# Ledger of designs, part 6: VHH binders against Isopentenyl phosphate kinase (IPK)

Target 1, 332 residues: Isopentenyl phosphate kinase (IPK), of Arabidopsis thaliana (Mouse-ear cress) (q8h1f7)
Amino acid sequence: MELNISESRSRSIRCIVKLGGAAITCKNELEKIHDENLEVVACQLRQAMLEGSAPSKVIGMDWSKRPGSSEISCDVDDIGDQKSSEFSKFVVVHGAGSFGHFQASRSGVHKGGLEKPIVKAGFVATRISVTNLNLEIVRALAREGIPTIGMSPFSCGWSTSKRDVASADLATVAKTIDSGFVPVLHGDAVLDNILGCTILSGDVIIRHLADHLKPEYVVFLTDVLGVYDRPPSPSEPDAVLLKEIAVGEDGSWKVVNPLLEHTDKKVDYSVAAHDTTGGMETKISEAAMIAKLGVDVYIVKAATTHSQRALNGDLRDSVPEDWLGTIIRFSK

## First folded at step 14 (VHH; from k2 with E105D)

Design m6
Fold by ESMFold2, fold request of step 15:
Structure m6 (fold): chain B 332 residues (1-332), chain A 122 residues (1-122)
Amino acid sequence: as target 1 above (332 residues)
Amino acid sequence: QVQLVESGGGLVQPGGSLRLSCAASGFTFDYQDTYALAWFRQAPGQGLEAVATISGSGGSTYYADSVKGRFTISRDNSKNTLYLQMNSLRAEDTAVYYCAADFYDSWTYDYWGQGTLVTVSS
């Protein structure tokens, strides 16, 4: 399917951003949102999306009550101040962290078998968990005045076959974008032609969107600065951030920054012969599938000045010397 | 409670073989295709080295140059177990081997086993 966007202020999609589970949920705590990080990420997204002058104040769009709450976070009477704001086209995809994982793991939803009562119950529970998270992400973005719409793949009619995308019609997503909204998709439980059901991951969603929407760049927000040559732990004080990875036409890739051949430090033959990426090779290879399309991929720590620069698109032409992150980029 | 438990280490002669296992509990390797699973090793006096990596679905594997052609990483999702088949072992393969997982899709490894010692000596 061709994306059918015929009437909009901007026809190109600027950025697809993944709000990684490590960035927006708490590690080692079941189904817990990292509220402080999410708030900062939402602010950074608004700043990156704005085309033109920042408004005098941010007017939120979340003026609906939560069930059982007496508070509304935004005043609808203030909406008029947003008349001068124009937003470039972003698509948000978020990871789930532990949301849905317990339910799917206990039931085997990702393996299929919908005829089993435990799998069917697990499918329901998984979707409750991930859609609850999606709603909270949408609320956080809406509070920053971003016109967000949560869009669960299952509800959009997306399905898989042996865990590969079988149907992922973009008609609803395209209409949402054309109407001036920012879609917020997420990993979800979906029907599968062979297995009955499975989990459609956020990274598969991003690859599908990148292939069809051809954004200018893709940003992965996480809780480390980027990809290191070894895990950046206290026992590894010499871990080196890999700033640039070049991707060839066949999807092969090579670390090109740091360039160990020309460093003022001694370059051992064994170091030059053994490129390492800290055990992240499979994830790099998945991102390389996006990069070989000519779409820059940035991996950065959320809620930092580095992620703001990546979200702004400041890395496409020149990379600030003080920027800390990983770029995965096509090289002819 | 997420746990990774390695086994299968021991003493082996140069040229010999061992198979390491890593049993996981508290999460499922094949839940989401974005998880990274790996074997690391740490030789005496050296830092951690990523030896082999496999995707959560098992579709992609990568190996350090020092072990290519000799080691094979694999996974049995029904047993939630990661394996490292080590062939043509050399003295420099002597190390503590660790199983690791990127459970939170964080672009680093969140969870680590306690390690299993492999000693290659005559």
Scores: ipSAE 0.592, ipTM 0.826, lowest interface PAE 1.6, mean pLDDT 83
Fold by OpenDDE, fold request of step 15:
Structure m6 (fold): chain B 332 residues (1-332), chain A 122 residues (1-122)
Amino acid sequence: as target 1 above (332 residues)
Amino acid sequence: QVQLVESGGGLVQPGGSLRLSCAASGFTFDYQDTYALAWFRQAPGQGLEAVATISGSGGSTYYADSVKGRFTISRDNSKNTLYLQMNSLRAEDTAVYYCAADFYDSWTYDYWGQGTLVTVSS
C-alpha cells in the first residue's frame, strides 16, 4: 500500500517517540500516571521539537478543567499575536502501561470473540481506559505548549488480521503533521478481520509508522537506562549496559559497545550475540527491524539528561562517551 | 497482582529430562506483542543467565547457546502457563530456574517467580 504521502511534505519526520508505559505510568497501581515523569518528558519533548529555535513563550493549550481542579491552568487571554513557533515534526506513540491491562485481561479482548458479551464489554472498557490515558498525555504535552492531537488507531480505521496489521491508513496522521500538529497515538483495541478484535501494540504502531514515515530517528523512553546484558537489580550489580547494537543488512544484530569478553564461560561457544542481552532478544529484534530501515533507535531512561540528548537527535552524528542508553543502529 | 509460580524442578540424572512450568496470574501472556517471557537460571555462585525467551506473540524464540537444541520454551495461552522442556540435562544445568515477564515496555523483566531448583546429579 503505497502511502500516497502528499508531495507537499516540506520536511521529513524528525522523530517518532515511544513513551513506554513503564516510563509514564505506575506499574503497581491501576490506571495511575507517573505525573513527574510525564511532566519532565513533556518539557524535554518541547525542547527537542524547538531545538534551534529562539526561545518562545509557552502557549498552554489545555483550557479544560482537570479532575479535582477548580481552575484552568492555562491563561487563554495571555495568548497574544505571537509568532507561531515551528515545531519539528514529531510523532508520539505511547504504551498503555497500567491502563487497559486489567480490562483486556479480564475480558480476553486480545484473543478476539466479539460475539461474547464479556469480550464486547471488555473491548469498550479497554478503549475507555487507553483513550483516557491518551487524553491525559495529550493534555500534559499541550500544557507545555506542544500542539498535540490524540489519535486512536481504532478511530483512524486501523485494523488487523490475525493480529497483523491489515489496514493502517496514515493519511490522517500525515495531514495532522502537515497542519503543524503532533500526533499522539497509542496502543489500542482494534477490530480484527479473523479474530473479531485484538490489541494493537504501540510497538507495532511504531514499526508501521517508521516504515512509512521514515523518521530520522526513533526514541524509546523507558524506566531503565537501556538494555542490559542481564536484568539489572540490586542482586545483579555487575549488569552491563549495552550502549550500542549494530544491525546488519540481513537483519542480524550484535553488541558492539561494550565488547563483551565472555571470559568466564569455559565453553568455547561462539557466544551468539543473543546470549548477552539479558533475555531481551525478541524486543531487540523488533527494534532492529526499524534500524534496518536506516533509522536509529535509541532506548533510554525517561526524564534524564540522556533522554533529552536522544530526543534532540544528538546521537545521530556522534555518541558521547558518557552516553547512558542503548543505540540500535544500522551498520553497513 | 501479577504473580509467577514455577514448578517442576527436582533431582534428575544426567541425560534425563524435566519440564518446568510457570503459572502466571494477574496478566495474560498474549495481551501485547511487546511482552517478553523468559526463563532464567542461576547456578550456585554464578550470575543470572537467560536460558530461553519467547515473544509476547509467541512468534519468536531465543535460546542460550548452552541449551540450544536441548531446551524448548513454549506457552499455553489457555492455561496462562509458560513451559521449559529440558532434555539431555547436564550437571552444568544445575540451577534455580526462574520465570520472568517484561511489562509495559520496560526493556527488562519486571516480574519474577520464586524459582524452582533443578539438580542434575548422578
Scores: ipSAE 0.757, ipTM 0.899, lowest interface PAE 0.7, mean pLDDT 90
Fold by ESMFold2, look of step 16:
Structure m6 (fold): chain B 332 residues (1-332), chain A 122 residues (1-122)
Amino acid sequence: as target 1 above (332 residues)
Amino acid sequence: QVQLVESGGGLVQPGGSLRLSCAASGFTFDYQDTYALAWFRQAPGQGLEAVATISGSGGSTYYADSVKGRFTISRDNSKNTLYLQMNSLRAEDTAVYYCAADFYDSWTYDYWGQGTLVTVSS
């Protein structure tokens, strides 16, 4: 199914948000969720989806019974109050983070070769790992009363050819949204027409969804405030946060906030000298392809007041001086 | 444990060439397209300079203006190795060169090698 959405503000899809691996998993421990960040991110998503309004009591949707417990985590009798809630249209995509790496590294599943028993076993093991992460994210959002549905790409008809999307069931994504749910997609092991199998990344999913759904904005949640002119560290105290990057019609881009002390560098948009963007030029260029569609891209630290502003869509009109993050947006 | 180890540095005359290698362990470069990989350098008495970057997919590359046309970043995913081919070397290219990665989609570089020294001198 093809979704034809005008460039007007009447778009049915408000935001696609990437829960980056750095935001929701622990870098130093394989298959470890960053529970504190995920809890705050779930709360922030609820606030953004309700456009700042919220009842005083959150009615959770995770009613699962866990082994060794006689309790349900939410009182199901309170559900009647939730029927008046209206959620704006979000799609959530998350990265694998520290999940799936051991399985993929040991088996080579991302390189194909399904005829090899080790690769087939690795495909199974990788999917167990990343769907476990997906389930835990769905649970966290459900506990905040968000009507989330995990939508693993493999199970939902996504496949690739040399790691490019060959098929994707966008009709099911659209029907899920139209039914009042929030889809949660993720990086997954999928079948590949050339390799046999590979890993479909969250960023490929986001670019594909943005191209077809044309959201108003896209948010990348990470563990740093945004893109810096050099990697920030205690040994680099002079690192400067780049707050706005303008994208031209040809997909070229330049940093426009802050303006450097030597501001007479460019007349037209082009690929910025990468010594001003801390070596992030390839990722900025990929995000610029989204921005070229008229879709703002925000890169921001998860679980902060800055990520809340980005998730709310408050940055479209102007960039507040006290906001700390990076905006990549189309400019003439 | 994620590790990056550079090699291939040394003494070279102006106009010469070198190829730097960065061997990675504890993760694979092509598992997720969101990875970014880069070479940085630090000349004596100077700050870190990003020299060249390549996306995790290998689909796009960027170079500092000071090295554009002379240096080439590349990778061999089967060997889990990042390369920097440095041609037409100049005295100004003298520096310690570091391999770095944005492994967890942090939008910054969290993983660094120890560096390899390149000296360009007559």
Scores: ipSAE 0.618, ipTM 0.841, lowest interface PAE 1.6, mean pLDDT 83
Fold by OpenDDE, fold request of step 15:
Structure m6 (fold): chain B 332 residues (1-332), chain A 122 residues (1-122)
Amino acid sequence: as target 1 above (332 residues)
Amino acid sequence: QVQLVESGGGLVQPGGSLRLSCAASGFTFDYQDTYALAWFRQAPGQGLEAVATISGSGGSTYYADSVKGRFTISRDNSKNTLYLQMNSLRAEDTAVYYCAADFYDSWTYDYWGQGTLVTVSS
């Protein structure tokens, strides 16, 4: 009896999602979650992960009491002999937002120096804050039937040396994914071999994940439509959304949509690109590094029809005419 | 409360130099390596223009073409202050200059200073 070990074709990771702090937390309010956005994001993620599958009953997986609530929102008795829905392989990474940022900044944990009581205390306080956020995100997604697992980089043994990633083993992350779960990672305070401690940003984590896991695409969710040629505000009504940025082999990038009518001055397109990104050159460059791997990067406002499109991967083959976001893509 | 306060603006002759400062409180500039700090300017009747940008780590800087080679963005983490050294100033550099910081990973700037006026005139 030849046990046909069905080669479980380890499906490639479909998407890495960055939940920006601005998208899921309230600005200027200490440790406040943007509940409405988070709920919509959870629904959109579910839809994206189950794309192509028959509509299935949502199995809520948060069976714990919420602070301030006497009732559990999920009914375990409703979980019948239902066929397990196959979720696409997603990884979620969230920023700290109004969680952790204040504690870290005030204590100086990013600079190291655990020998100082304030830094040590700040390290602990920062982790308490960010892990609380992580738990709430995990729960929110779980309530929408997404099998989420919180994964703190610190607890996974991730560390830095002079703020550079020194150890970031992905074995546990991979195993989690292979087991049918959705890892939820976050920016974290971590140990640093030289400095004692530092902050590991969500962006660094995403880059690391993208480099090793090679997702089909990466989605950055934020509170603005995308990258503008100038900071969008009521005082800047003429701000133009940059819908597409092309990345070259050398890592250079240029805005390709809209076509900015360069008046007659032979302005080196590369330099011009810097002048038209509203001061976001550094962040675009980081995203461009991901794009250079052949991984599309979508920057989009959370909880919109456009974020749903991005999460679904609808932008991979064609960009809709009504697209509102920023695509950073490798241009052969 | 997060606050940015610009200083150093004033009247200068063409060809002169100024150094602008932006003192931050409520957060530190080097908290996140991937976050951005920037100087913007707004000339009379014009929109906001990004002048110079520096990464959170300080390892990467970008300049507008109009100021490249003349302006330098830097920071002093010990003082939690952002600087813009402006050399070889021109009349067209006349503007209100603003410092801005990305704090929430917003793909935009979350905090702004009140601005400081730079006037380049003979």
Scores: ipSAE 0.716, ipTM 0.885, lowest interface PAE 0.7, mean pLDDT 90

Design m6
Fold by ESMFold2, fold request of step 15:
Structure m6 (fold): chain B 332 residues (1-332), chain A 122 residues (1-122)
Amino acid sequence: as target 1 above (332 residues)
Amino acid sequence: QVQLVESGGGLVQPGGSLRLSCAASGFTFDYQDTYALAWFRQAPGQGLEAVATISGSGGSTYYADSVKGRFTISRDNSKNTLYLQMNSLRAEDTAVYYCAADFYDSWTYDYWGQGTLVTVSS
């Protein structure tokens, strides 16, 4: 099909959501899904996508006879009598969490060397692990009536060069969205033009999607309320949630809520602004690359009222005083 | 199953140097960029301070003002070991130093070593 640039100039994607590995898998338990969190997250995503609709019967879309919950999640006979619900355009990306890590670390897939038998076997094993996770996430979302399509980057023809994106054509993703589906991408093992193979992370995928699709906002779901000035723990009761980080045109950033307390000394602009972010400066800088595009970034604890507010997009104009999370936002 | 073990602490004179090591098992530091690795320290009666951080790929580093120009964070991927080179040590650098990691994109540090004591005194 012949398209012109004017048809693609308006980015109509509402939200890109990262289901962080900490939010949907169990730490220290290889290849284990955090089932309770995933169920709540799936429900919250449906609510956020289905803006403005009256309550109706949820029609599950997982009709698989594969063992598991799918055998009880839907009644296919109801579909013929239902009108389609309107869905905001979301893209879901999930991390691999505890999936694929053992296989990739054992084989060195992330380092390349695809000609070596152990690396080639590891590539296969890693993809089995992460595509199993992707399938289970797709099933969980489908049970909530979300029209999800799992889209592994490798199968979509995505590749890297020295771990940077080399080819990541969005034509299939765009067609999937235009057909009324919700793509679910994930961290994957991919071919690399220099290394032979490597791991393409969910964060790289999200930056690529945000740059080209220009969503209204991006949500990172994790297992903490947001970014703190120091890691929260019972021994650190004074840890402070950083609610807002302002990003400049050059990608530099500064915490603006809460306001920093100054000493009698002049602060070092290049370094002092980062000493209060609990060692998260690398991750904040990555998110700032998205925020400088004019795309709000929300970091929030999954399966909470705070994540629901972020997913709904309610934070763009005003932030409730009782909302707990971190906003990384372009500052004029 | 993740384990971080620090070593290299001890008593050092002001102006001296010391190199801390953190050996990791259960995860590989360079597996993906979503990992964050850091050295923290805690002086007696004070909270944890992030001293230096490095990305999983090693391409980005950050330092606290109190140590910039004197400390260097680095790693040896073949040994799966994180380092903190500490030069021009001062009495104020006396603390327990901890190696920490975020391996699950948690936006916080979930994994900690047991710490190694550094004492800067005559």
Scores: ipSAE 0.587, ipTM 0.823, lowest interface PAE 1.7, mean pLDDT 82
Fold by ESMFold2, fold request of step 15:
Structure m6 (fold): chain B 332 residues (1-332), chain A 122 residues (1-122)
Amino acid sequence: as target 1 above (332 residues)
Amino acid sequence: QVQLVESGGGLVQPGGSLRLSCAASGFTFDYQDTYALAWFRQAPGQGLEAVATISGSGGSTYYADSVKGRFTISRDNSKNTLYLQMNSLRAEDTAVYYCAADFYDSWTYDYWGQGTLVTVSS
């Protein structure tokens, strides 16, 4: 019997990562996964999670038969040669992207009314769509040798009241992590105490997890480099990437890289763009609530060298000049 | 297929009011609480400026300093429509106004309307 084992069970969660819908699904194509991006993201996650030397052979964990195939997807006999890997504790959350929205919108699931047959049918259809996405993400991570477990909020008993989180017990999530697995949660249709049902978004899930699990950092993977002072486009070549946003004890925040006040002294770019964050102010304020806990938040383009560095945790002590992304960080 | 269509622009005197509307199709504004919805504007010879932002749930709003206290962003989920109530209009409010949405949670605005012109004439 060793009492020291109990302290090891309380090891800090290293990272909560959101696979943004823009990063893992195809925009403008309903229910279409961005397979190439997802494969790269899965590889990057495995690299970031490993604490020791990489084994010479990665043994995939999706042994299911695929439709139209008579063969299992991997060779179980090779597991005997594979050494166990130490993984740092990650939690994965993904957005629904192009999945589930058609079904929920057409039936009004997000507005409630489960007594209506169309809403009940829509609830079922929505959950089929989003759990299919969750399964495909779990498959992609499992093929890279990550011990993933899909964990739908609905099935974990999570619920809302007037769209606010009412019950979101983390016991199952914690047990899954303590057993050496990586939970993969997602935006889902859930029961609501007032409305009957609604949609619980991935970002609400991340805030709940961060508040209770206190990870070392949180990464939002998206399809842009980070937050800009205005939306970038060919017609807006002067858009500036906001690399660092400092958060105070009261949750207030300001852009500190680039230093717009300092920039205004040297260059009068036409700009009264001082304190402008491209219409992302409400999302920055939500992320600032995480950052005020001492938890770095990184916003970065998926499937790039920039996202790998964020996932690795390389940004906590210094930010390389060539790194492109947005950090939202508590300022002592 | 996501589509945003603005309306309600026109010519108005200084000190007057207008209400802009943005009708959406192909997605529902209140489907996800963390969507960002916004009005942007572009004055002649100027860059694009975020005027007002509202979260998908409607619980959080933000306004540019230049319009704070004069403009109000709102939405009607039953009509899937975003609004900008513009009061105490000034000549410097003259611009093309655009409705925009961050539907895929990309931390930028992916979907844009074609714009509606507001002219505050003197």
Scores: ipSAE 0.614, ipTM 0.837, lowest interface PAE 1.5, mean pLDDT 83

